# VH-VL binders against q8rxn5r50to198: the designs that were tried, part 8

Target 1, 149 residues: q8rxn5r50to198
Amino acid sequence: GKIFFISQTGTAKALAQRLHELCASNDIAFDIVDPHSYEPEDLPKETLVLFIASTWDGGKPPKNGEFLVNWLGESAEDFRVGSLLLSDCKFAVFGVGSRAYGESYNAVAKELSSRMIGLGGLEMIPVGEGDVDDGELDRAFQDWCDGVI

## First folded at step 5 (VH-VL; framework fv_burosumab)

Design S20
Fold by ESMFold2-Fast, scan of step 5:
Structure S20 (fold): chain C 149 residues (1-149), chain A 123 residues (1-123), chain B 106 residues (1-106)
Amino acid sequence: as target 1 above (149 residues)
Amino acid sequence: QVQLVQSGAEVKKPGASVKVSCKASGYTFTSYYMHWVRQAPGQGLEWMGIINPSGGSTSNAQKFQGRVTMTRDTSTSTVYMELSSLRSEDTAVYYCARGLYSGWLPRYAFDIWGQGTMVTVSS
Amino acid sequence: AIQLTQSPSSLSASVGDRVTITCRASQGISSALVWYQQKPGKAPKLLIYDASSLESGVPSRFSGSGSGTDFTLTISSLQPEDFATYYCQQFNSYPTFGPGTKVDIK
């Protein structure tokens, strides 16, 4: 499987490392992947994908995830791939955001989930929503990990 | 050698169902979308729908919604098309056809076709 | 739905003739058009994709041209094996086919 981190300050990347260690302790092997170094056209070859994605006050993805997020958005609206492209891909998404930014709260994670579903992906559990400002980020992340593993 | 080999001719009564098979060989079965196209006697070609053999998701033409079911078996590299509630106007040759690609993006155009399966619906 | 019309609906020709078949779309389809050849009792065979690209293994006497709404298939010097029905198909949206042009022996 693959764990994708979309991160500017390193929080999502650190959570991806924690998830990787948790999976390894249960004899589950994942690769941690920077989307900037990944060809989105290879996504249909994946059968299991986990996303940990930051959203800040612009509602936009960090730079390392921009190409992937935009590619998914464009592809989900393309009749040629519609609900077909990712039909063999199980996925889950955890968002890292802040409620202080209102309607942008975990917008990237929610968009990733919506686009993956639109392309035929199977969402294993609902989008996890972490808030860096509420003191509960670690618990929200653990709850999401328990649902995935 | 890339080939699609379909099951044999069928004769059905109105209201019955028919299930046509299409066995692929000579390429990676899950790497190409498979389409179904039919042709009534003396008529043109009509697209019915598409299946992604990887995962088995489908998209069917509006005209066939609720009547057509497409499935696949990856262990035998076979795609199936089942058409229910048959009417006399469903009499046609049914083709499976492999979809083209432009890089990673599927094109709904067809390079390899099965030999066709004649389905006759009468009386 | 995008409708395709073909002209002529049928033609009679002799070996060595130049044959031209036209396909017209009800709306612009860019270059998203393919041509197929179908012989009696056989499945269609891909000849031309993307309006003008010759499929591997198809003789060079076949050529395609056009864009937008008007497209042409040309057979520069008709051979005995070319007597068949020819269909255009668009893939700019969900696929639709032309009604076919039958090329008969004169």
Scores: ipSAE 0.600, ipTM 0.843, lowest interface PAE 1.6, mean pLDDT 92

Design S22
Fold by ESMFold2-Fast, scan of step 5:
Structure S22 (fold): chain C 149 residues (1-149), chain A 123 residues (1-123), chain B 106 residues (1-106)
Amino acid sequence: as target 1 above (149 residues)
Amino acid sequence: QVQLVQSGAEVKKPGASVKVSCKASGYTFTNHYMHWVRQAPGQGLEWMGIINPSGGSTSNAQKFQGRVTMTRDTSTSTVYMELSSLRSEDTAVYYCARGLYSGWLPRYYFDYWGQGTMVTVSS
Amino acid sequence: AIQLTQSPSSLSASVGDRVTITCRASQGISSALVWYQQKPGKAPKLLIYDASSLESGVPSRFSGSGSGTDFTLTISSLQPEDFATYYCQQFNSYPTFGPGTKVDIK
């Protein structure tokens, strides 16, 4: 499997490392992947993908995830792959955001989920939503991890 | 060598359903999308839909939505096309046909075809 | 839906003749066009892909050309085994086929 982190300040990356360690403690091996170093065209080869994604200014993804998020959006609208491409891929998404951003709250995580579903992916559990400002981020993340593992 | 072998001819009454099979061999079954194309007697070719054999996701032509169901069995490298609520105008030869890729992108044309299955719908 | 037309609908030719068949798309399809050969009672056989690329194992007397909306299949010196119906197909959108051109012996 692969754990993708989309991170600007390092919070999502730290959570990805924590998830990786939690999986390893249960004898489950995952690769932590920076999307900027990953060819999105290789996604159809994956059978299990976990995303931990930050949302910042204007609901936009951090730079390291921009190419992947845009590629997923374009591919979901491409008749050749829409609903078909990721049919063997199970996935789950955890968002890192802030409710202070209003309608943009965890927009990147929600967009990832929507696009993965649109491309035929099987969502294992609903999008997890973490808020960096509410003091409950760690609990929300642990709840999501318990649902995935 | 690549081979697509289809089930035999069927005769059905209007309102019935038909399920045609297509067994693939000579390549990795899950590496190619499989399409279904039909041809009414003396008429041209008509695309019906596509299945990704890896996960089983499908996309069907709008004309057949609600009536066509495509499935596969990876253990036997076989795809199936079931067409329900048959009408006389569904009388045709039904073909499975293998799709291609350019890198990661599927290409909706066909390098290998099954031999065809004649489905006749008459009362 | 992208509509394809073929011209002529049928033709009669002799062995050794140069045969040309045209396919026209209702809108631009770049080079996303293929040609198939179909003999009675048999499935279509791929001849040309990407408008001009010869499929492996297909004799070099077959060639394709064109882009955009107008495409041509040429058989430079017709052989007895070439008498068949020829179809164009576009893949720039959901697949659609031309109505076919029947090549008969004179």
Scores: ipSAE 0.577, ipTM 0.834, lowest interface PAE 1.6, mean pLDDT 92

Design S23
Fold by ESMFold2-Fast, scan of step 5:
Structure S23 (fold): chain C 149 residues (1-149), chain A 123 residues (1-123), chain B 106 residues (1-106)
Amino acid sequence: as target 1 above (149 residues)
Amino acid sequence: QVQLVQSGAEVKKPGASVKVSCKASGYTFTRYYMHWVRQAPGQGLEWMGIINPSGGSTSNAQKFQGRVTMTRDTSTSTVYMELSSLRSEDTAVYYCARGLYSGWLPRYYFDYWGQGTMVTVSS
Amino acid sequence: AIQLTQSPSSLSASVGDRVTITCRASQGISSALVWYQQKPGKAPKLLIYDASSLESGVPSRFSGSGSGTDFTLTISSLQPEDFATYYCQQFNSYPTFGPGTKVDIK
């Protein structure tokens, strides 16, 4: 499987490492992947993908996730692959955001989920939503991890 | 050698359902999309929809939405097309046809076709 | 939906004749056009893809040309086995087919 981190401040990357450690302790092998170094055209070869994604001001993804997020958006609108491309791919998404952003709260994580579903992916659990400002980020993340593993 | 072998002719009454099979051989079944195309007597060709044999996801033409169901069985390399609520206008030869790729992206044209299955809807 | 028209709807020809069939699209489709041959009681057979590329195993007397909205299939010297109906199809969007051109013996 693969754990993708979309991270600006390092919070999503740190959570990806924690998830990796949890999976390893349960004898589950995952690769931690920076989307900037990944070819999105290889996504259809994946059978299990986990995303941990932070959202910038204005609902934008951090730089390391921009290409992947844009590629998924364009592919979901492409008649040739919409609802078909990722039908063998199970996935889950955890968002890292702040409710202070209002409508943009975890927008990147929600967009990832919507696009993955649009391309035929099977969402294992609903999008997890963490808030860096509420003191409950760790609890939200643990709850999401319990749903995934 | 790629082959697509379809089930035999069917005669159905209006309101019934029909299920046509298409068995693939000579290639890796899960690596190519499968399409269904029909042709009414004396008429042209009409695309019905597509299935990804790997995960089983489908996309159907708007005209057939709610009436067509496509499925597959990877253990037998077989694709199925079921059309419900049959009408006289559904009398046609039904073809399965294999789609090609352009890199990672499927192309919606067809290099190999099944022999066709005649479905006659008559009262 | 992208509509395709073919001209002529039918034609009569003799062995050795040069046959030309036209396909027109209601909007630009780049080179996303294929040609099929269909004989009575048989499934269609792919002849030309990407407007001008000859499918493997198809005789060289068949050729395709065009881009955008106007496309042509040419049979340079008609053979007895070429009497059939010919269909164009676009794949720039969900597939649509032309109405067909029937090539009959004179």
Scores: ipSAE 0.336, ipTM 0.766, lowest interface PAE 3.3, mean pLDDT 91

Design S24
Fold by ESMFold2-Fast, scan of step 5:
Structure S24 (fold): chain C 149 residues (1-149), chain A 123 residues (1-123), chain B 106 residues (1-106)
Amino acid sequence: as target 1 above (149 residues)
Amino acid sequence: QVQLVQSGAEVKKPGASVKVSCKASGYTFTSYWMHWVRQAPGQGLEWMGIINPSGGSTSNAQKFQGRVTMTRDTSTSTVYMELSSLRSEDTAVYYCARGLYSGWLPRYYFDYWGQGTMVTVSS
Amino acid sequence: AIQLTQSPSSLSASVGDRVTITCRASQGISSALVWYQQKPGKAPKLLIYDASSLESGVPSRFSGSGSGTDFTLTISSLQPEDFATYYCQQFNSYPTFGPGTKVDIK
């Protein structure tokens, strides 16, 4: 499988590493992937994908995830591939954000989930939502990990 | 070498359901998306929908949403199209047809067609 | 929804004739246009794709041209086996077909 991190400050990347270690301890092999170095056209070949995605500055994705998120948005609206493209792909999404941003709270994670579903992906568990400012991020992340593993 | 073989003709009463099969051979079943197209007697062609045989996801024409269900069985390389709540105007020849790809993008036109299945809806 | 019209709706021709069939789209579809041949009691057969590309195994007397909204299928020297109905289809959005052009013996 693959774990994609979309990270500006490093928080989502650190959580991806923690998830990778947790999976390895349960004999599950994953590759940690920076979406900036990934060809989105290869996504239909994946059968299991996990996203850990930060949302900051106006509800937009960090730079390393911008191309992938935009590609998913365009593909989900493309009649040729929408609802069909990712029908073999199981996925889950964990968002890293702050409730102080109001309606933009975990907007990138919610958009990823929506676009993956729109492209035919099977969501394994509901979008996880972590808040970096509430002192409960680690608990929320561990709860999400327990649902994935 | 590529062949799509459909099930035989059916006669149904209004309100019934019909399930047409299409067995693919001569290529990798999960590598091409399958479409369904129908043709009423003496009329033109009408696209009904598409299925990705790999994962089973479908996209149906608005006119048929709620009445048409497309499925597949990977072990037998067969796609199915089930049309429920049949009406007399559903009398038609139903075709399965294989879609093409250009690189990673599917193209919604059809290089191989099944022989067609006549479905007659009458009381 | 992209609508396709075909002209003429039917024609009568003799073996050896040059036959021209036109397909018009209600909006621009670039070159996303396909032509099929259908004989009575049979499934349609792909002839031309991407407006002008000849499908493998199709005789060279068939050709296609056009882009945008106006497209033409030409049969340069009609043969007895070419009497059939011809349909255009667009794939720039969800598939829609023209109403067909029936080519009959004169």
Scores: ipSAE 0.319, ipTM 0.753, lowest interface PAE 3.8, mean pLDDT 91

Design S25
Fold by ESMFold2-Fast, scan of step 5:
Structure S25 (fold): chain C 149 residues (1-149), chain A 123 residues (1-123), chain B 106 residues (1-106)
Amino acid sequence: as target 1 above (149 residues)
Amino acid sequence: QVQLVQSGAEVKKPGASVKVSCKASGYTFTSYYMHWVRQAPGQGLEWMGWINPSGGSTSNAQKFQGRVTMTRDTSTSTVYMELSSLRSEDTAVYYCARGLYSGWLPRYYFDYWGQGTMVTVSS
Amino acid sequence: AIQLTQSPSSLSASVGDRVTITCRASQGISSALVWYQQKPGKAPKLLIYDASSLESGVPSRFSGSGSGTDFTLTISSLQPEDFATYYCQQFNSYPTFGPGTKVDIK
């Protein structure tokens, strides 16, 4: 499987590394992947992907995830692709955000989930939502990990 | 014979809106996304967004969000691009262009272009 | 957004010359690159798609090469009708265009 991190300040990347360590301790092999170095066209070949995605002001993804998020949005709207592109792909998403941003709270994670579902992906568990400002980020993340692993 | 025929030149004052049309013929209108691309005098090409003529869904470049509206009329095989709150820097030739599906995934380049519509924004 | 750079921005050439124009992408785009020719007062015309595939009806003196981030358009023997501006475009993401290369008469 693959763990994608979409991160600007490093929080989502650090959580991806913790998830990778947790998987390894349970004898589960995952590759940690920067989406900037990944060809989105290869996504239909994946059978298991995990996303840890931060959201910036305005509901925008950090630079390293920009292409992937935009590609998924366009693919989900394209009639030529249909709703089965990712039918063999199981996935889960954890969002890193702040409730202080109102409607943009974990918007990238929510968009990733919606687009993956729209393209036929199987969501293993509901989107996890972590808030960097509430002191509960680690607990929310651990709860999400327990659901995934 | 695929043809994209656009409406005629427009002269507008700053603050006005302009609506450009693009009538498609020679193919199944709902089978290809239509894109809008503009070109300021002596400048390069700038992608503005696309519309799916089948469902009417659109995606606009961030620079134009809030000012551009794309619509279509399937009965006349026509797409429209409306740009509001016009500024002098919006002076450009506006092209509609047919997005060609390339390969397995939705990837767009343009095989047919309209002739262009000159929009001049001046006081 | 994927940024494209073209070099040179302009060049002067004579009929019969070999002309090469380069396009560089800010990140890997595989072969998802297209070349257009635009003559004054006209819409762009598709020349090459998928980095190296010649569009039907385009003269064989035009060729494209490259993959990843570096791409080249070559005109093996420039003809009078080839004086134009050439644009690259990537389609691996939201469409973005290079700034263009103007091919002028020497």
Scores: ipSAE 0.000, ipTM 0.477, lowest interface PAE 20.3, mean pLDDT 84

Design S27
Fold by ESMFold2-Fast, scan of step 5:
Structure S27 (fold): chain C 149 residues (1-149), chain A 123 residues (1-123), chain B 106 residues (1-106)
Amino acid sequence: as target 1 above (149 residues)
Amino acid sequence: QVQLVQSGAEVKKPGASVKVSCKASGYTFTSYYMHWVRQAPGQGLEWMGIINPISGSTSNAQKFQGRVTMTRDTSTSTVYMELSSLRSEDTAVYYCARGLYSGWLPRYYFDYWGQGTMVTVSS
Amino acid sequence: AIQLTQSPSSLSASVGDRVTITCRASQGISSALVWYQQKPGKAPKLLIYDASSLESGVPSRFSGSGSGTDFTLTISSLQPEDFATYYCQQFNSYPTFGPGTKVDIK
């Protein structure tokens, strides 16, 4: 399975590394993947993907995730791909954001969930929502990890 | 106490749309998925789709693609299911049902159900 | 889609009887199977999840077993309140239900 990090400041990347270590300690092998170096056309071949995604002002993804997020949007609008494109893909999403951004809070994570479901993906647990400013980020992340593992 | 309370019975003509509501109480609304399942008179259960109350994202059974719209309102802890282009074979009891979540497998099974809403499609 | 079949379609039994209901899947679903009880005019009630785990508050006379494609629900000593229709459901993919087994009083 694959853990994708979409990260501007490194917080989502650090959480992906922690998740990878937690999985490894339970004898579960995941590859940590930078979406910038991943071919989105290979996504239909995946059976298990985890996303840890940051959202900033305007609800836009960090640069390393833009290509993947745009590809998912284009695939959802393409009549040639069926609603079953990702039907063999199980996934979960953890968002890293700040409630100070209001309606943009964890917008990228919510968009990823929506697009994955729309293309036939099976969401294992609800989108996790972490807030970098509330002092509860570690707790929210651990609760999400416990749900995934 | 966990409760899912659905709107009342509906009688519709073929070609009309129906919108059924399901109000949740007694738990954190955004902590569980909500599903819709229907049952035609004297028949078995048929899954229609799922909504994630956090993201608002939905996934519908192939049979209902293009006809079913699911939405939610987190301020009122309510989910809605709208079925359009109604046919006589859509006559059924429609249930909302709370879905568990966890771990490595999707946990799309249902620990609490609404009381059901009878929708009758007749000319 | 994963299809489920149930056997028998209906049965008649007496209070105190051991009742066995079988559910078969068209492909392997591991232990991703649940059982529901439905009484006339009411919503289904969860009895067993993960093929063999008893839901909280459900009497111990109910048990589930099986994995892969073949699953069984057993009621060890049928009680008057157990006369109902029983459904299996898989969650290894998008949910599908068996056609149901009606348990009638003899």
Scores: ipSAE 0.000, ipTM 0.520, lowest interface PAE 15.1, mean pLDDT 85

Design S28
Fold by ESMFold2-Fast, scan of step 5:
Structure S28 (fold): chain C 149 residues (1-149), chain A 123 residues (1-123), chain B 106 residues (1-106)
Amino acid sequence: as target 1 above (149 residues)
Amino acid sequence: QVQLVQSGAEVKKPGASVKVSCKASGYTFTSYYMHWVRQAPGQGLEWMGIINPSGGRTSNAQKFQGRVTMTRDTSTSTVYMELSSLRSEDTAVYYCARGLYSGWLPRYYFDYWGQGTMVTVSS
Amino acid sequence: AIQLTQSPSSLSASVGDRVTITCRASQGISSALVWYQQKPGKAPKLLIYDASSLESGVPSRFSGSGSGTDFTLTISSLQPEDFATYYCQQFNSYPTFGPGTKVDIK
């Protein structure tokens, strides 16, 4: 399977590394992937993907995730793509954000979930929502990991 | 109004290929997905795959991977489904069916169907 | 793949009877369920979409209900033209169909 990190300050990337270690300790093999170096056209070949995505810059994705998020948005809203594109793909999303941003709180994670569902993906568990400012990020992340593993 | 007209019955030998056509009329051809569904004699319905007539992009059921090819001709508003390496288990009526897409949710149910094309695979 | 089962596989009924057909999914599909009617030698015809929405032009004696894993198609007063096979189909993932329920004359 693949763990994608969308990260500006490194928090989502660090969490992706922790998830990778947790999976390895349970004999589950995952590749950690930077979406910037991934071809989104290859997503239909994946059967299991996990996203850890931060939301910064007014509800927009960090730069390393822009191409993937935009591609998913275009594909999900494009009548011409075929809405079963990701029907063999199981996925889950964990968001890293801050409630201080108000309506943009974990907007990227929520958008990823919605786009993946729109393209036929199967969401394994509801979007996890971590807040970097509330002192509960690690607990929220661990709860989400327990649901995925 | 909306009509899907398919090509006539085919009889093929095992190992051959068959290409079924479906001509659409009464709506904007490139604005709706087209699906292919088959039904073996006396049995239920089985989804084979989908084509977007606008860009020609396709997605096929895993069972038919490598054997089914879907194409379209926008100048004639026609979709085609070609199934190769035929075996006796491929004997079925093959339907084209128009599918919907609405926003964020796939709407893969079928409001209009072609009349069906009987494909018989026998020695 | 999401598996659908239908019950009963066949039934015999008389004109005027209330007929119920059930469809069960192997996992939750919310309301992403449709019902088709198929007469011998004909293509299927859409009756109900989104579990309970009646397709335009379909008689009001047809109704659908259910959500999650359990769904029902009801024909409140069976007419001669209703003798057919009925299929459920889910669209929560790539399409899969139930095995069908054949409604025969008594």
Scores: ipSAE 0.000, ipTM 0.497, lowest interface PAE 16.6, mean pLDDT 85

Design S29
Fold by ESMFold2-Fast, scan of step 5:
Structure S29 (fold): chain C 149 residues (1-149), chain A 123 residues (1-123), chain B 106 residues (1-106)
Amino acid sequence: as target 1 above (149 residues)
Amino acid sequence: QVQLVQSGAEVKKPGASVKVSCKASGYTFTSYYMHWVRQAPGQGLEWMGIINPSGGSTNNAQKFQGRVTMTRDTSTSTVYMELSSLRSEDTAVYYCARGLYSGWLPRYYFDYWGQGTMVTVSS
Amino acid sequence: AIQLTQSPSSLSASVGDRVTITCRASQGISSALVWYQQKPGKAPKLLIYDASSLESGVPSRFSGSGSGTDFTLTISSLQPEDFATYYCQQFNSYPTFGPGTKVDIK
C-alpha cells in the first residue's frame, strides 16, 4: 500500500510517519510517498492508498501535492476515465486543517475524497478531519487510524 | 493471439432477463476496458456501456441505465452483460469489444470483437 | 449526443473500382473517428483509427482522411473480399456510429 503526505509545515508528514509505524506494529507494510516524486498516471496500479493532507491558505493544497490534486480534478471530469480509472483502488483520507479558516476547513482532504470517489475508488472510511487549533488533533487522527487498520 | 469468445444464442420472452458471457484470451485481461455494443437485425451499431475488468467499475449508456448490469470474473477472464425487462426492441446481436489505449489514456474504439450473441425476444 | 451520417447509404461497384464513402459529424470531433468493415454474419473489423491511421494487417488499398466534421474512407481498387457494410464511429465523446454504407457487387 502507499501513504501519501501533502504537507506544508510537516504536520501531515509527521502523521504519515506515525501511521506507518502503527501499520508496521500490526505487520502491515506501507511505503510513505511524497506526491511530488510520484507519477499520477501510476495511481491506477495501486490497490490501497492512504492520504494525509494539509490544506494551505485559500483552501489550496501544499506545493508537494498540487500536481496530484489538480490531475485528479481534471481526470474526474474526463469521460474516458470517469468512474472507471481507480475501480480497484481502496482509499482513505485524513485532513489536517483549522476551523478558523471557515469553509476552507480541510478542503484539500474533502477534494481528494470527492475526486477519488469520482474516479471509481472505494472509500474505506469517511474523511477524517483534524483541527490543529482545537487540542484534539491526535485524538481525531487516532480515531481515523482505528477505522483504517 | 487475442480472442473474445461469446456464449450461444438465446430466445427470451418479453419481461425476462438475459446474461451474455464473453471469455477473453491472449492478453492481460485486466489491462483493457471491455465494451458492449449491440446491433438489431438490419440496423446499425449501438454502444451499451463499458466495464473496467480490473475492479469491475462500469459506465453504461443512459438509454440502458437501470436495465443493464456488467460484471466480470478475473479468475476466468470473462465479462458478462445482463439485460433485464426485455422488450421485442431488444432483439439484436450483442457484441463484446475490447477498447484500446494511447499511452495511459483509454480510447473508446475497438480493436477486437467477440463473434456476437443473437438474443431474440418474442412471445 | 454526436450524430454521424454516411453517404451513400449503399452503392454497387465492380472489382478494381475506386470506392469513396463519406462520414459527417454533427459537431467537430477533431480526428477522433474510426472505420469498421462488417461482412454478413460477422463482427465488425477495425480498418482505420484516428481518421487516417491504417490498422495493422489491413490492406494498403484502404485509406482514411478528414478532420473536424467531414471524413472519407477510400478503397483504391476494390477486391472481391471488400464487399461489406462500412461504418464510421466517433470517440470524441461516448461512442456513436454512422448508419453504415453497404458496398454490393454490381
Scores: ipSAE 0.545, ipTM 0.828, lowest interface PAE 1.8, mean pLDDT 92

Design S30
Fold by ESMFold2-Fast, scan of step 5:
Structure S30 (fold): chain C 149 residues (1-149), chain A 123 residues (1-123), chain B 106 residues (1-106)
Amino acid sequence: as target 1 above (149 residues)
Amino acid sequence: QVQLVQSGAEVKKPGASVKVSCKASGYTFTSYYMHWVRQAPGQGLEWMGIINPSGGSTRNAQKFQGRVTMTRDTSTSTVYMELSSLRSEDTAVYYCARGLYSGWLPRYYFDYWGQGTMVTVSS
Amino acid sequence: AIQLTQSPSSLSASVGDRVTITCRASQGISSALVWYQQKPGKAPKLLIYDASSLESGVPSRFSGSGSGTDFTLTISSLQPEDFATYYCQQFNSYPTFGPGTKVDIK
């Protein structure tokens, strides 16, 4: 399976490493993947994908995730792409955001979930919503990890 | 006690639409996915799609894309499945069924089922 | 889509018999397989989940085994209430069902 981190300040990347270690301790093999180094056309070949995604001011993804997020959006709107493109792909999404952003709170994580579902992906657990400002980010992340393991 | 209670039998003409309801009780409605599965007379089971009652998001099986619409009403703990442009091969018993959504594998299997709604499509 | 096949399509058995039903997947599904029992005019009933886990309230004479592509449901000593149709279902992708195996009285 693959854990994708979409991260600018390193928070989502650090959480991806924690998830990787938790999975390894349970004998579950995952690769940590930077989306900028990944070919999105290979996504239909994946059977299990976890996303940990930061949202910037204005609801935009960090640079390393822009290409993947854009590709998913375009594929979901492409009439040639059936609803089964990602039908063999199980996934879950954890967002790293701030409620101070209002309507943009965890917008990237919510967009990823919506696009993955639109392309036939199987969402294993509702989108996790972490808030960097509330002192509960670690608790929210651990609760989400417990739900996917 | 968990119960899923469905609406009564329907008889429709080809080209019509049918809307089947499924009322849930005995558990937290928004904590479980709800699926729709049908069974033509004397035939096997066929998955139609899924709705998340919490957010209302849906995913339909490819065969039903464009013809099936799933909705829910959280105030009545009820899920609806509407199938349009009915054909004779849509004659079947339609079931709602409760599913899980956690763990390393999606747990899209069904621990509780509605009693079924017979939909007959005839001219 | 992942196709499931079941064998046999039907069988006749007597009370006390050991009954084995097999389910094969067109590709690997790990342990993501479920077995249901369905009696005429009724909704299916969950028997086994995760290939081998017995659902609460289901008699211990029912057991499941297998992983990957090859799975079996076993009824160790058939009882009168066990005459029914049995379906396997995978959940490694969008749900698909096997065609069913009908267990009739001999």
Scores: ipSAE 0.000, ipTM 0.536, lowest interface PAE 14.6, mean pLDDT 86

